# Ledger of designs, part 8: VH-VL binders against q9p7v3

Target 1, 220 residues: q9p7v3
Amino acid sequence: MNKSIFIQLQDQIDKEHSIREKLTAEVDLLDEKLRVLQLLLANCEQNLENQEEILEALEIIKSKTRGLAELASNFPYYKYNGVWDRSIQKVVYLYLLASWTGRLDKSLRPTYSLLSLSEVGQILQVPVFPEESTFHLSIEQYLHAVLSLCSELARQSVNSVISGNYHIPFEALNTIQKVHSSFQVLSLKNDSLRRHFDGLKYDLKRSEDVVYDLRIHKLV

## First folded at step 1 (VH-VL)

Design P4 (framework fv_praluzatamab)
Fold by ESMFold2-Fast, scan of step 1:
Structure P4 (fold): chain C 220 residues (1-220), chain A 122 residues (1-122), chain B 112 residues (1-112)
Amino acid sequence: as target 1 above (220 residues)
Amino acid sequence: QITLKESGPTLVKPTQTLTLTCTFSGFSLSTSGVGVGWIRQPPGKALEWLANIYWDDDKHYSPSLKSRLTITKDTSKNQVVLTITNVDPVDTATYYCAHREYYDFWSGFDYWGQGTLVTVSS
Amino acid sequence: DIVMTQSPLSLPVTPGEPASISCRSSQSLLHSNGYNYLYWYLQKPGQSPQLLIYLGSNRASGVPDRFSGSGSGTDFTLKISRVEAEDVGVYYCMQALQTPYTFGQGTKLEIK
């Protein structure tokens, strides 16, 4: 009967679609840089000459993340956060990995420890305390990133032995054990996070097996 | 806050078995990569490594003394025990236990007990 | 077994002067991972040994900046830039590349 109501609804649909497409375009550009950094960090212990490329990739990712945050701050966080959630998890993960392995700066000094959510927020210059319209790093994004780090450390432990580096497996095992113990005291209410955590036991076993093999063969 | 303390007899007769206990605090032998070693020092002589035990019950012994040495742990009591059979006067030494992490890849023996002097004499 | 040889065995030093201690191993302590499995300890009179340097050149927690370790493979040096009275004691190098772990004979540092 009244067509003006339907015209108003169509305008809202069109506006929301336009916002999602604009956010998706920024996420796609970020994802491209995340793929580059991930490849550079995969074999970082064997190629110290790529350190300048890693520093450049980290800075680009920081810049792109801040640009996404600025754009997203113009729109309701909970309505659109699904567009960037996975990509931001990966940003946090790669910064945790770079810090752990000593690739955050030219000193090449590994931390063998976890950056806190607050520390990641400070490095990326994005908020960690939410308001309805404010882009922020979430607890869930951080916890997913920590679990992803453990999987990567278990993988790098196997690869480091193949390359003759017998130090990394011990530090990786220590980190994975601490994460495993810490997660067991948390009451997880997110299904995706619970499923991700269920995988941690395999990373722990893989890391333990690497260390056990080194001891038996007296390669250390 | 890591502390270790050796205890045992101060005088042992030749051919007897010597048992030394290391009691520690500030760490657990259930932590991966953690171990405890025993080192001795005869009066006026150099340090000599004897044995290591690790969180997973892996054991390493000095080859020259291996047939006479046994190292064990009681993780619940925070204790490591070293046993030396058929002692001889040349076994007279100050015996130390010491903490180590990550199979000495980084720290070596980083915290030592005060030592206990054992004299082997008839 | 890897044999560790220290020189000198006795080192008299005037307070404030530098001191240098050498440690030589019968085979390379450089692992394929790039680290030298060499450690330096100080045993002060009547006390237990204390760790000074790990993996050839890294200072242990609480060790003053005047202590430094250097070297690679078979030849290693512990250097004290300005000896103080509290530095008196016997210095030992140790290898942990393979069992049995072996110590040098010790270097006794004495104040002149």
Scores: ipSAE 0.000, ipTM 0.423, lowest interface PAE 16.1, mean pLDDT 85

Design P5 (framework fv_praluzatamab)
Fold by ESMFold2-Fast, scan of step 1:
Structure P5 (fold): chain C 220 residues (1-220), chain A 122 residues (1-122), chain B 112 residues (1-112)
Amino acid sequence: as target 1 above (220 residues)
Amino acid sequence: QITLKESGPTLVKPTQTLTLTCTFSGFSLSTSGVGVGWIRQPPGKALEWLANIYWDDDKHYSPSLKSRLTITKDTSKNQVVLTITNVDPVDTATYYCAHSPYGDYEGYFDYWGQGTLVTVSS
Amino acid sequence: DIVMTQSPLSLPVTPGEPASISCRSSQSLLHSNGYNYLYWYLQKPGQSPQLLIYLGSNRASGVPDRFSGSGSGTDFTLKISRVEAEDVGVYYCMQALQTPYTFGQGTKLEIK
């Protein structure tokens, strides 16, 4: 029981707490912009004013993600990545959604298509698949984002029918089916990801039911 | 490695407020789909779920106890706090906190703390 | 609330023999995604509960293959093919289909 050892441990605890507070503050700023973009993307309708706001929000999110990456690069990745993991999943998710709805540069991917992890990394200018413990987009973050996209597409399918748009449910079903087939091949060795994947079957059935109802009534 | 540990008073008087803290490591409550729950077990009785809190600050409470329960988190400290107001002797139990992974219906409990026995008496 | 009922509540077993515990829910635990949101826990004397089976039939990491879960909808069974002395404790089923999450009353497995 050496007292100076415990003082050193307290100093380390204080330093780690300070680092988490700094990272959390940066994440909170990012989260604020993510909430704005999510509200803008809640509507399937193309609107010129909303389109300009969406593009502005995407650029701000890209800038803040890079700022977080720069700050985080000063600290051990695997010790602190939990502080930003959820927010980065949401960054990826919203870029996937913006691309799928045709709000992003169409020269990269056509409307109703899925950006790859490498494409998202290129757009955000952050590394993917690193061999080093540096700030990067992880496979798990991308897979969670893809699953979140499927849930949102199933939700928008129901809402688009209510609004009289009968094309979105068809495209959503096609995307969800492709994602479901792809996940069937994957060996998911992460409990959180496996639980999230469980929801995909619900999203698939919901999407199928919408399209089935439209086809039986000859609306598509 | 996921670990959780409960802390708080071992003795509380009837009508007082009981505050319990869960301190954890090996995961973060900033991770999408992750939550922490509180479960109690009166001596010799079955397990009873009390409340869950999730990464997005979503909170769920046992309906029969909801008016007495408050669950909060401090993500930066890796802590979840449960508060029970107006305690009485029937609240005597071992209180556990547990890790809850993501799911449509809030998941389940895969790693549990050691538990802390709280006795309510006067 | 979904009510969980276990049977038997007391289960004396000779070492090496099989054991079976039943769990019934007042409502179907089968979600539209095809999974049963039913879980089995073991609480050894003086210890915290530990997860044995998740989603009806999947064995948790580190759980011996002598443990198996089966059933669907409202009727579920936990089987131990050959009971060992270390299996002594109280077994609980739990549903996590909807809040409040509810547990069975517990089955105390004793070595005869």
Scores: ipSAE 0.000, ipTM 0.415, lowest interface PAE 14.8, mean pLDDT 84

Design P6 (framework fv_praluzatamab)
Fold by ESMFold2-Fast, scan of step 1:
Structure P6 (fold): chain C 220 residues (1-220), chain A 123 residues (1-123), chain B 112 residues (1-112)
Amino acid sequence: as target 1 above (220 residues)
Amino acid sequence: QITLKESGPTLVKPTQTLTLTCTFSGFSLSTSGVGVGWIRQPPGKALEWLANIYWDDDKHYSPSLKSRLTITKDTSKNQVVLTITNVDPVDTATYYCAHRGYDILTGYDFDYWGQGTLVTVSS
Amino acid sequence: DIVMTQSPLSLPVTPGEPASISCRSSQSLLHSNGYNYLYWYLQKPGQSPQLLIYLGSNRASGVPDRFSGSGSGTDFTLKISRVEAEDVGVYYCMQALQTPYTFGQGTKLEIK
């Protein structure tokens, strides 16, 4: 009846491996749809025809995120959050991008603004505060997503000039400046976030240069 | 490495049209932010900016010369062409084309120049 | 148009001594992004102009560290800490804040 210490250790290793495999399988399904949505949103300013596909992708991602949250709630959050951390960062990022560009609903009206962490949690129907051992969106996931948004807005700002949309560079610069100002008051003690934040100055410079060029050419 | 070279006639008569070609390598006029400018210098005088053309085919001209200037590009041939109509002896100058960028990735305003081509306007 | 004014127009310098060239603009060249859109070029005798300083104070690739640019808004200075024989030529400032791009009159640096 008493297991040897070796058999008990092997049991624990096998159980943890099985849990990680179950979580990884759910994350893989989520990642497949995240790749699809990312491609759809990369061209969204030039292709209004794909709006129904975007709405379907957003709903599936929301559903898969809730499914992952339900599964993950059966296990210690801090032990297994590394399995889904990067995927949830991408979920938040793509919802921020869809909202900013006007693809979050059928109205096609851009917000040109940043959804708060609480707003993202409400939309995804996932907790945003560390409540016991349950699945939740972290501040770090949100901040990484915001920085990813700034990089993408700087990229789309450059491309929008080529397509003849001169409003996007102005709104992108406004958003990036607000993010930069907000991050300046934060005490970042996470090396990954600090490194990601160091990239923001280049996104800001790129965005400023685009707007400067448009103003000197009197296009905005 | 970015290089540019001007070509065209060395002598034109008053009232004729002057056409100059800038052939370049080391960059593309398809790159966002990149452009090519034309600058001239009469013998013993200061540099004078004439026109810029940009990646998006936007064109800017010296206001005093705008009615006489046309700038065009052929991105596939890596060429920019400047045309000046109704030339006058005062248009006698060395004509330069130069690369334009706006950041570390695209370079800076007139950071690389062609060798220049001297055009004499006389009867 | 933005008018660019250089002084002096003629600058004789003894080798090894410092040299200073002033450039003034009729309106501010400082953009809201924090950069001054002011450029310095050197034209050596018989050669094309070459970029020395971009965006007010940044030394172009291959330019010796004895060259420096300073200033902001409407007043700019190009300094050479120790003039060498190879520095002879005409120095031009240019603004690229708005079209038309405009050059100063040029400053001829010569060895005395």
Scores: ipSAE 0.000, ipTM 0.414, lowest interface PAE 18.7, mean pLDDT 85

Design P7 (framework fv_praluzatamab)
Fold by ESMFold2-Fast, scan of step 1:
Structure P7 (fold): chain C 220 residues (1-220), chain A 124 residues (1-124), chain B 112 residues (1-112)
Amino acid sequence: as target 1 above (220 residues)
Amino acid sequence: QITLKESGPTLVKPTQTLTLTCTFSGFSLSTSGVGVGWIRQPPGKALEWLANIYWDDDKHYSPSLKSRLTITKDTSKNQVVLTITNVDPVDTATYYCAHLSDYYDSSGYYFDYWGQGTLVTVSS
Amino acid sequence: DIVMTQSPLSLPVTPGEPASISCRSSQSLLHSNGYNYLYWYLQKPGQSPQLLIYLGSNRASGVPDRFSGSGSGTDFTLKISRVEAEDVGVYYCMQALQTPYTFGQGTKLEIK
């Protein structure tokens, strides 16, 4: 049975709307868990009272990310990736932050360095494929996450001084400087990524000022 | 203080190439987070964005005009040049250059200081 | 491209009365970083545009307290609590969330 062109177009519109609704529902569930982990990492203390909750939240986020990936793999990646792009950026960011601060595992050993895109993919058990594939971690998501990490490290540097921790500001500055120098050689074609990168100079300045103040007061 | 001034021909014939120069002071295009953009306004009409150039030589163009536009910078002279090829009477407008500033934590560029504008008439 | 629509296009105001201008975008201007990439400009007769409001609600340097910006996502408002004679001109909203940067049609404020 042949339908009119208009009926076929309406059917396609309805299908696409239904797909976006299903994906949005899964993203909402993931976002709920991301908010929990972000709160836990903002109150970062190196003791087991908070650490078990962080490990649990990391595992839940990994599981929810897998669920989203499984659902999304049934649909064209570039047509629907806008539904989960921001949330996956945040997943990557929080894993980078957990690793940098030493909260990724029970060892409580900070790395003070960046997980690579491949390492994040391996940890989350999510593909890092060529762009033509289905659900995967993108270079753009990783770069946004790295820039978000720098902003958070600059913020934590101020707070760490208030709490009497004078080591964190130096490690944060070192990380931000390395990210800044690495981005300088990139030709950024994505407007969102370029705007995010331009904010990095303020994070760098904030971190420099914290370290400068510590040196003047002979606290380092 | 940031100041910008547009210069170029005030009258151009159809099919010719229009070249406009923006000369500025109070900032450097070697400073990260800085750029210069061009905006035009036909007499009695709304503002229309044309192109941006940034500190790292990244360039963005209005899609409808991209094939006709070229934007370049000379950081040592504090100048930005906009070239429009194959002009038509519809290109008659006041052309502005403006400083692009970003706000920390936002990383979004916007126009904060504008030049005085230069009226370019395209007529035979 | 993101389309910016202003309302009203013509706004006659009695001096001392409040004025309100609406700006709507075809797509959300709210970024994941929490900022709305919406800007308000005033072009006084015979002059270049001047920045009034950046990132939705922040007053630019030298802008009087009577000007305020509000809104989020796709619906934004510029308010003038008490219009003065010097406020005459054309008001434009602009989005800078993505290129091409796009402006509204403009709202001409005039004294009645």
Scores: ipSAE 0.000, ipTM 0.447, lowest interface PAE 14.8, mean pLDDT 85

Design P8 (framework fv_praluzatamab)
Fold by ESMFold2-Fast, scan of step 1:
Structure P8 (fold): chain C 220 residues (1-220), chain A 125 residues (1-125), chain B 112 residues (1-112)
Amino acid sequence: as target 1 above (220 residues)
Amino acid sequence: QITLKESGPTLVKPTQTLTLTCTFSGFSLSTSGVGVGWIRQPPGKALEWLANIYWDDDKHYSPSLKSRLTITKDTSKNQVVLTITNVDPVDTATYYCAHRPEYYYGSGDYYFDYWGQGTLVTVSS
Amino acid sequence: DIVMTQSPLSLPVTPGEPASISCRSSQSLLHSNGYNYLYWYLQKPGQSPQLLIYLGSNRASGVPDRFSGSGSGTDFTLKISRVEAEDVGVYYCMQALQTPYTFGQGTKLEIK
């Protein structure tokens, strides 16, 4: 009689479902704050008054990411990482964007450059070493975040011209070009990452077109 | 409208330090992607690149001369300074500073579109 | 370092005739972004160098249509369709794909 075996399988299914529900609840709270920060960063060059809200959102996101990491460390990483993978990509992306635009701290000094995976790990206080069997920031999450940054920078280049800021398009083009060149030497074996990278050529062209238009109109 | 002009001593003795100043107008080194480079040309010989400095204070040096070269900028004065230590007669050359345009038609566009008139420096005892 | 080799080193031309200068690099100058980081400069007697062609084939501002650049990878050509007396000087190719930026040895264009 294999009824006992099926009862044990149901127990395992229920336990895994309970774990996923608990992780999903933490991810939902994180996602709520990620949406807030994304909106705050969308027009940051014209709205310096929202800096305190940005710093508060960054700190809450950092705290919630650490809370998720603590919870997730009790469970097998590769079994459950699908629950938080997209949200952690967005955490990394928004920290990269905040750093690039000068919103990471009260100095308001843009870096116009990329935080490394190691630097993001230090800021969030989560591991980045691939030998870890528990919660860590992955190379794939970082690369997705970098590609998302390029798309956002291309978008902000168009908007910055409308607002009279002609500096941002040049910094965005520089960043996107460096990312494009760097990705060309990588052997991408992840289909999702490869598809995301395919979009970079459009971000690059969009950014180039903005700069070209500024040069033709002698605004730079 | 972009102009650059080199200044410094015309004669320097072996082992001394040579300091050259590039004063420019028509652009700012606070502008993203902009840079200034130094190139020299010994009498009757080819052009040789020495160093670049960029808007973000990033610096690149010719590897063969790196230990003797220092490039700095003063954005408020529109000046770039190149220093060469321990000069010898082989450093006799016309020294040019040149503008590196802001990002334009592709990644890492590193051409020198406008050059100064050049300053001849003779290294002799 | 990338070595740039020009040919010929001396080019006597009758005014109105075409002229062609070759430049070869020891490594490909074609970047993954699709551009050739190859530049052509003209140094007239007693003057500073002036940019003629950038990124392989693009004419710089103010450069006459009689000048054209072509080539890709390791082999590049500068052509002058009808040489004028004012075109006298030394022509240099330069690569800026990687530091140190390097120049060819120069091609002296002279009127016959």
Scores: ipSAE 0.000, ipTM 0.415, lowest interface PAE 17.3, mean pLDDT 84

Design P9 (framework fv_praluzatamab)
Fold by ESMFold2-Fast, scan of step 1:
Formats: C-alpha cells, structure tokens, sequence
Structure P9 (fold): chain C 220 residues (1-220), chain A 119 residues (1-119), chain B 112 residues (1-112)
C-alpha cells in the first residue's frame, strides 16, 4: 500500500516538473526578447534609427506571448501562473512604453497616454476577461505595468533634460499625475501591488521636481 | 553633460579643519533621487566612502568618521561642501566627489583633489 | 558593515585572453525589489574611477560589450571576454544596499 501510494506521488511530481520545465522554456525565450526591447526603448527620443529593430522585437514578443498563452491554456492557470506572471507584466509595460513614446508603428507618433487593458489584449491577441482558468492578462499585471511605466517616465524625464529635450518632462508629469489620481480611488488588496503603488509618490515627486527645475532655470 | 570638480587646500596641518568644495553642472540637487557623495583614496590604497547628501537634504556619513564630518549643499550655487575636523596624517588622500541617482550610484566622478596632511 | 572581498588582488593577463574577477559580500546584496545592489568600477592609472556595471549585470553607457557582470546574493563575477591594453587598471566592486557603502580591496589588472 505504502509503496503504491509513493509510486503515484512520484508520477505526479514528474508530471508537474515536466509542465514547469516546458513553461519555463517558453518564458526564457520571451524574456530574452523583452531584454532586447527594453534596451532599444531606452533614450528612444534620441535614437530613431533603431525603429526597425523595435518593430521586429515587438512582433516577436507578441508572437512569443501568444505561444506561451496557447501552451499555458493546457494547464491550471492558478497553479502555474507564477512561472509567467512577471514576464507578462513586462510585456504589458513595454507595449505601454512603446505606445507612449510613439514606437508602436512606423508613424513614430507618441500617444503620451495609456493603452487600456482591453487595448493591450487586442494588440497581443490574448484574452483580458478570465474565462475561468484559461490564460489571460490580469488586472494586477496591467496595474503593475502602469506603475512601472510611471517609474520609467520619471527616469526618462531626468535624462531628457540632460539631453536638451524639455517636452518629455511635461508629458511625463501629466501622465504620472493622472495615474496617481486614478490609483487613489482603488482599493488595493494585493501586497505586491500595494508596495509597488507606494513607490508612485516618489516617481510623482521626481517628475514634479524636474518640471519645476526647468521653469526656474530655463523659462523665466 | 554631468561634470563635477573638487577644490580645496592641497596641504593641511594636523589638528586643522579641512574644507573641500564640489562644484557641478549638468544636474540639479533639487531633482528627486539625486545626490552627491564624497569618496577618498589614500595613496596606494582602496576607495573609502565618506558621506552623501541628497535632494531633500538627507545626509549619510561613514560611521567611523561621523563625528568629524559635515556635509552641506547650496543648490542655487551647484555646490556641495565637505568639512573634516581634527585631521591627521592618515587623512592624506585624493578626495573625489561623485554624482548619484537612485540605482546608478556614483556614475560620474570629479577629477579628484590630493590633500596632504603634514606638519 | 558589509565587507566586500575581491579575488584575485593581482591579475596578469595576456592581451586577447579572457579575465575574471570575483567579488564576495558578507551578506546578501539582493533587495526585496529583486535587484542586487552591486557595482563594478575601473580606475585607470592616474584617472578617476569610472562605472562599468550597475545592479550586478547591467553595462553602463559607453562600456564595451566584452565586459559582463554576473552573480546574485553574495557571489559576483566581472568577466572580460578579450582583454585589451586599455583595460589596464584597478577594478573595484562596491555595494550600495546599505550605508556605509563599501568597496572591495581592488584587483590590479596588468598586461603580460
């Protein structure tokens, strides 16, 4: 009896390990391209020559995200979502950043605004409403991505001033202020998300200080 | 471009107070996350962090030297001043000031100024 | 205080050969935010230190891709895939997880 029970447990362990290995392999491929896109989007207002590489990276990330979604849909979402959660947060974040900065398409037109969760889902061709335990973009992933965007916009505001671009800080401040106001009406029930949100006040302060410094030293 | 330059006496006598000034350009100490630090290097020895001052006037000192160190800023003049009291020959070193910004700590350094403590 | 220990302290290399420098911290430099607060600096003869690697593995602006940082927690490595003459100098690791910020003893890279 004991022997039979242990043989059954070993079979389950082996199956779960095999599933996790398959999912991890797909996540690793996605992460490789996410690192490439993140570097390409750094200082993007100064480097328009890399637009073809950005478009290629966006398309590959979309393809890899769809592939991961198809694979993951074969397994229990809540059991394995920890394998891809952080990578999908980064996918959403980089698409938000590419949209804000004007790098989503050949037009090079910045939106200076947020794609909605539904819009991101449409672009990636991934569900956004949980149809039970199937793979989907979650509200929590989107909110983490929005907060990451605010941190990056605050960082780029500092760097854009150093580079002589004074428009970006004003648009960044406007975006961060709107996000901050919107988050104030949310009741956050997730510890990780609450901790990430606590950082937003510093991104807002940084962005405000950049704009105020510009007014004092460059506009008066 | 971020640039920093140290200035102060090149020779100081034991027991005197050493005052060093860091003058910078290309950034503001009113920007969130921005700070300026002081690091020294005795001849032929390793780097030693002394003190940081940040945008919000928050100050951090090396515990071993805290009683002797004072760091101040003048944001309007783009200057940070470090004062070391009661110097002795072991304080002989090249003193650097450096820019810090959140995770990119000490990304730009001044040229350094050699201070010799001798009678 | 967090103690930073480098090895080797002296590293003679033949031009074109790879080089590797180790840095160990007395406690984990991995913050709850997921970043390792470990930095690598190069001080060329007669010059100020310059940043090479930030947050464990990220190359600073202008740093050649032959430089790479790796590791997590308490064990970190700086690798140079093919050493060039211009790479001569003293390499320092630094932790900025908590004050006081502390540096390793330095590794002097010399050409054979």
Amino acid sequence: as target 1 above (220 residues)
Amino acid sequence: QITLKESGPTLVKPTQTLTLTCTFSGFSLSTYGVGVGWIRQPPGKALEWLANIYWDDDKHYSPSLKSRLTITKDTSKNQVVLTITNVDPVDTATYYCAHTYEWDYFDYWGQGTLVTVSS
Amino acid sequence: DIVMTQSPLSLPVTPGEPASISCRSSQSLLHSNGYNYLYWYLQKPGQSPQLLIYLGSNRASGVPDRFSGSGSGTDFTLKISRVEAEDVGVYYCMQALETPYTFGQGTKLEIK
Scores: ipSAE 0.000, ipTM 0.411, lowest interface PAE 15.8, mean pLDDT 85

Design R1 (framework fv_regdanvimab)
Fold by ESMFold2-Fast, scan of step 1:
Structure R1 (fold): chain C 220 residues (1-220), chain A 119 residues (1-119), chain B 110 residues (1-110)
Amino acid sequence: as target 1 above (220 residues)
Amino acid sequence: QITLKESGPTLVKPTQTLTLTCSFSGFSLSTSGVGVGWIRQPPGKALEWLALIDWDDDKYHTTSLKTRLTISKDTSKNQVVLTMTNMDPVDTATYYCARTSYGDYFDYWGQGTTVTVSS
Amino acid sequence: ELVLTQPPSVSAAPGQKVTISCSGSSSNIGNNYVSWYQQLPGTAPKLLIYDNNKRPSGIPDRFSGSKSGTSATLGITGLQTGDEADYYCGTWDSSLSAGVFGGGTELTVL
């Protein structure tokens, strides 16, 4: 029945709600740009003409991510990270995909490999592994992004065959196999990450089947 | 030469735990890509995927029943066991076990065992 | 909720062709292999199609499967009275980390 205590609690609730509203607004703006880049990258193996649009979208996403990081740095990281966690996973994923496919810069040179967490942090100019609870890219965000990349590469393997590109399925299989092997040495403590990882073996089988079919028909 | 057969109680009272055993022959659950899953079908209704255990001892459960389901294997006995806690009359169904390849499809099915939940 | 949608019933005369659809989303059919099962009355389901369009040994070529986007189709040509059964599509759902089945389609041969 102490009204003073409950008034103080209501003030804190209102303050926290205001903070979540501000963070959510920034996340919504980032999500709009993420949708644009995702659509551009989904067609990149067929359309090299869209490279300038991809570079612009990557730069906007980098800028928006840094803006979110600046805003978020004013508030407790572990209290509010749920507001941006999925969106930052998507940022990391799209940068990994752009790098793998050769869309990260004007060279159009595919890496067919993974950017490390540290490399992604350097590119985005966002901290990795801070001692204090400041805004940073988490290990869990990176690992979710890597698993999302593998699912997308398995999907692209089918599409690349239809378009006559027989090299992409081999590079995709190589990447997925390396990710699968690497995850097996990790002790995963996060249930969500473990569930996501469990799906990887099905992406692996899909990728294997595409490559095996190509070898049977001597297309590779 | 591949066969699977379900065994367990045919009658279960509400709130009790159901334990079903799948006994199989003609394959090993240590072979890469091989798994055994459980599927149920209430009378006159659709097939419902329940759980899966694979060669690596990875376990998967349908989200709606996850807290009630446990799946385990004994590779040396060629058995997979499903337990479901807090049984309810709506859990009355025919329960099947089936072999899978990477979870993509079920190529061999048991005959099914009918479990009735009533007081 | 059922995540894969099938028509509840389909019917045709002997010798005709029927198609049964299965509609899902990007997390299931859109990104994973589709299988089809035939269930005769009072029996366990039998695998009819796997990996979208492949037949197990013993399944006649009048049964076929296809997948486009987030939908899959089972085709049956030269329909016979013995085809009268319930048909189910199945796949993996990556977002659920679980398998899913369609609601089933009852095929009646007139």
Scores: ipSAE 0.000, ipTM 0.458, lowest interface PAE 14.1, mean pLDDT 85

Design R10 (framework fv_regdanvimab)
Fold by ESMFold2-Fast, scan of step 1:
Order: structure tokens, then C-alpha cells, then sequence
Structure R10 (fold): chain C 220 residues (1-220), chain A 120 residues (1-120), chain B 110 residues (1-110)
């Protein structure tokens, strides 16, 4: 075989490795801030004192997501999207959670509902439904984030009862029921998403059990 | 009182099919959210999950044994049946059935286990 | 093959505290609830912890659980000779559509 062909292939391998390292470094920085925000949002009790920290973390995550998008826009989307896919799923998830719980802005007003993919894109200032080669929020990322939200809401429902907060279980059940019904009409082409969806019925049952227990014990 | 009990042959020859029955009381497998699973443990080794069937007849199997395993339920008899084809000496293990219901992904009540030896 | 990794053994003296780790990935521990099981010699496993950190009725408060990222930990305080057993973590793996167990940890009370 022609040696010049192998030299060109090695140069391409080195270039791609360098690009993945640069993207991975940005993703690692984003992941650090995602861990911080996740810990802040894990508490079912509203702590007004930590709201400024949550707002700061949301802004930092938004900024770092935009920085990643700017860097990634220089390279083929489908070749490198695996480097940031999980982290962007988590960005969407945490914004959905912050909105649902009322931590997205200074109003402290829970929505108890889902932000749409378009609404998340507007908030993060990241494209949705662009040309396939452009950095964007994908339908798959959004649907994974919605499923992650349902699992977290079921978890928080159990924990909120322990903390003496009996409102959260009812709103969580309503949200999970709507997500479950909506997913039933989708034809899922992605195996990872189908498997993630398979777990939703257990989150639904868990949420139902919490509400049922509260009613039986006359805590509501 | 919730109880589960495994039953079936204690000795199976290589290439034969194993059939195990889990008989339970104190709950119904038609109850929303409830499932019954099978777990095995070879002598001195770790727990290996095999299969689960739930309230809506959804069936799950470990991928490594999927082609050899079938799981079914009879809600009127309060039984779950596991079959495993083409038995091999490496399948020698204690086989447990357990309930998954009150605690998601957690097997909260276990049967005593039945030991199955595969040898000639 | 092991999807969840536990240390094969752990040991401590009576009255001390031990911790047993369980490491997985985003498809299992990272996005699902972790259970812990105790298996005394010659007996069926018993559920110790469910939903990461909760105890079933009858389980002493000496047993505790926690989860951080893709790892979970079982804590046992006030260690007793009767705690000598094999301990297993378990969770759902959505990529496999399967329940997965760790390889088990043998606890020895010195």
C-alpha cells in the first residue's frame, strides 16, 4: 500500500483526536457546574437563601453551553455530538427541573409543567430544528431529559413526604401521567430512548403509591 | 403475610429443559406495579438476575440467556413459571423467586430458594 | 459479566463502621434507584436498603445507603458479629432492560 495514504490518515487521526480533546475539556467544565446545580436542586425544601446560588449556576451553565455550541459549530455535528450528548441532555433536564420547581427565576413560581423543546432552546439561546450539521438541541436529548425529570419527580415525591411537604406528590403524579400518556403515541426509532421509556411505568407506579399512601393516612 | 416458594426438579441432565414454579400468597400479580422475578446463584458465586414478569404481562430477560429463558404467569393460581432450555453443568445453582412491588427495582420478599444440580 | 463493581471483601472490628462501594454507569446507578441486599450464610438474600437510602420495616438504623453520580455506598455502623455476610448492590439498567447486581462483598468481623 502507498505510504503517503497512511501518513494522511495519521494526520487525520491526530486532528480528530485534538478536536475531541478540546471538546471534552469544555464538556468537563460544563459537567462540574451541572453537578453543582443538581445538588442544589435535589432538596425538596425551598431554601430562599440558596436561590441566588441556583440562579448563578443556571447562568453559568447557559454560558458554558453556548461556549460549547460555538466551539462545536466549527466541526461536523454527527461526528462529534457523542462527546457532549449526555451533558446537553443533563443541561435540558436541569432546566426542566428548575422550571417545574419554581427555581428558574426570582419569582420562585413553580410551573408544575414541561418547558417545550423550543422554549428550552429560547432560554439557552441554542438552535432547535436547524440544518443537521449545526449544533442544536435534539429531539432525542429533550425526550431523555423529560424521562429523567419524571424519575427525579418520583424520587422527590417520596422525599417530600418525609420532609412534611404533601403538595409535591400530587403535582409530580399529574406530570408523570401526562408524560406517560404522551409517550404512548410516539413511534420511537431510537433503542436507547425506547429502553429509557420502558422505565417510566415504574416511576408512574411509584408516584401513584405515594399519593395513595397520603390519602389512606389522611395526610391530605 | 407475603410468601413465595420455589418448586421443581433438584436434578437435571445436560441438554434437558428446566421448569421452575414460584407459588406465592399475600399479594396478586394483577396488582398495578407488582412483579415477580427469578434470580440464581451458583455455589460460592454472585447473584445473577434471570427474568421478571410484571402486572401487565411485560417480560424482561437477561440478555446473555434470553434465547433460553421463558417466563409466564397464572394470576388465578398465584404462580410464575420459568423455563430454561438446554441445561449445562454451569447452570447448577440455587434458584430464587422474589417479589418486586412496593420498592421499585428492589426485590423486597424472597423465596427460600431451590437448588438445581445439572449432572449426568 | 459484572456491570456493577464492588470490592470483593471488607473487614473491621466489632463496634466500628464499614462502607461498601458499588460503581456503575449512567444507564444504571446514574439514573435509577439502588437497592442493597444482605445474604447470611446458607440463607436467601434479604432487602436492606431500597430507593438509594431507605430501610424496609425491621431493618436497624445501623444500615444506611447513599448515592453520588454513578456510585452507591452501603454504610454499617456499630458492627456486630451477626453482620458477617455477603452484601450485594442492585439496580435497573435501562440500556439492558434488566436488573443488574454487583459481584458481592464479603464482610468479615475481625
Amino acid sequence: as target 1 above (220 residues)
Amino acid sequence: QITLKESGPTLVKPTQTLTLTCSFSGFSLSTYGVGVGWIRQPPGKALEWLALIDWDDDKYHTTSLKTRLTISKDTSKNQVVLTMTNMDPVDTATYYCARSGEYYYGMDVWGQGTTVTVSS
Amino acid sequence: ELVLTQPPSVSAAPGQKVTISCSGSSSNIGNNYVSWYQQLPGTAPKLLIYDNNKRPSGIPDRFSGSKSGTSATLGITGLQTGDEADYYCGTWDYSLSAVVFGGGTELTVL
Scores: ipSAE 0.006, ipTM 0.467, lowest interface PAE 12.9, mean pLDDT 85

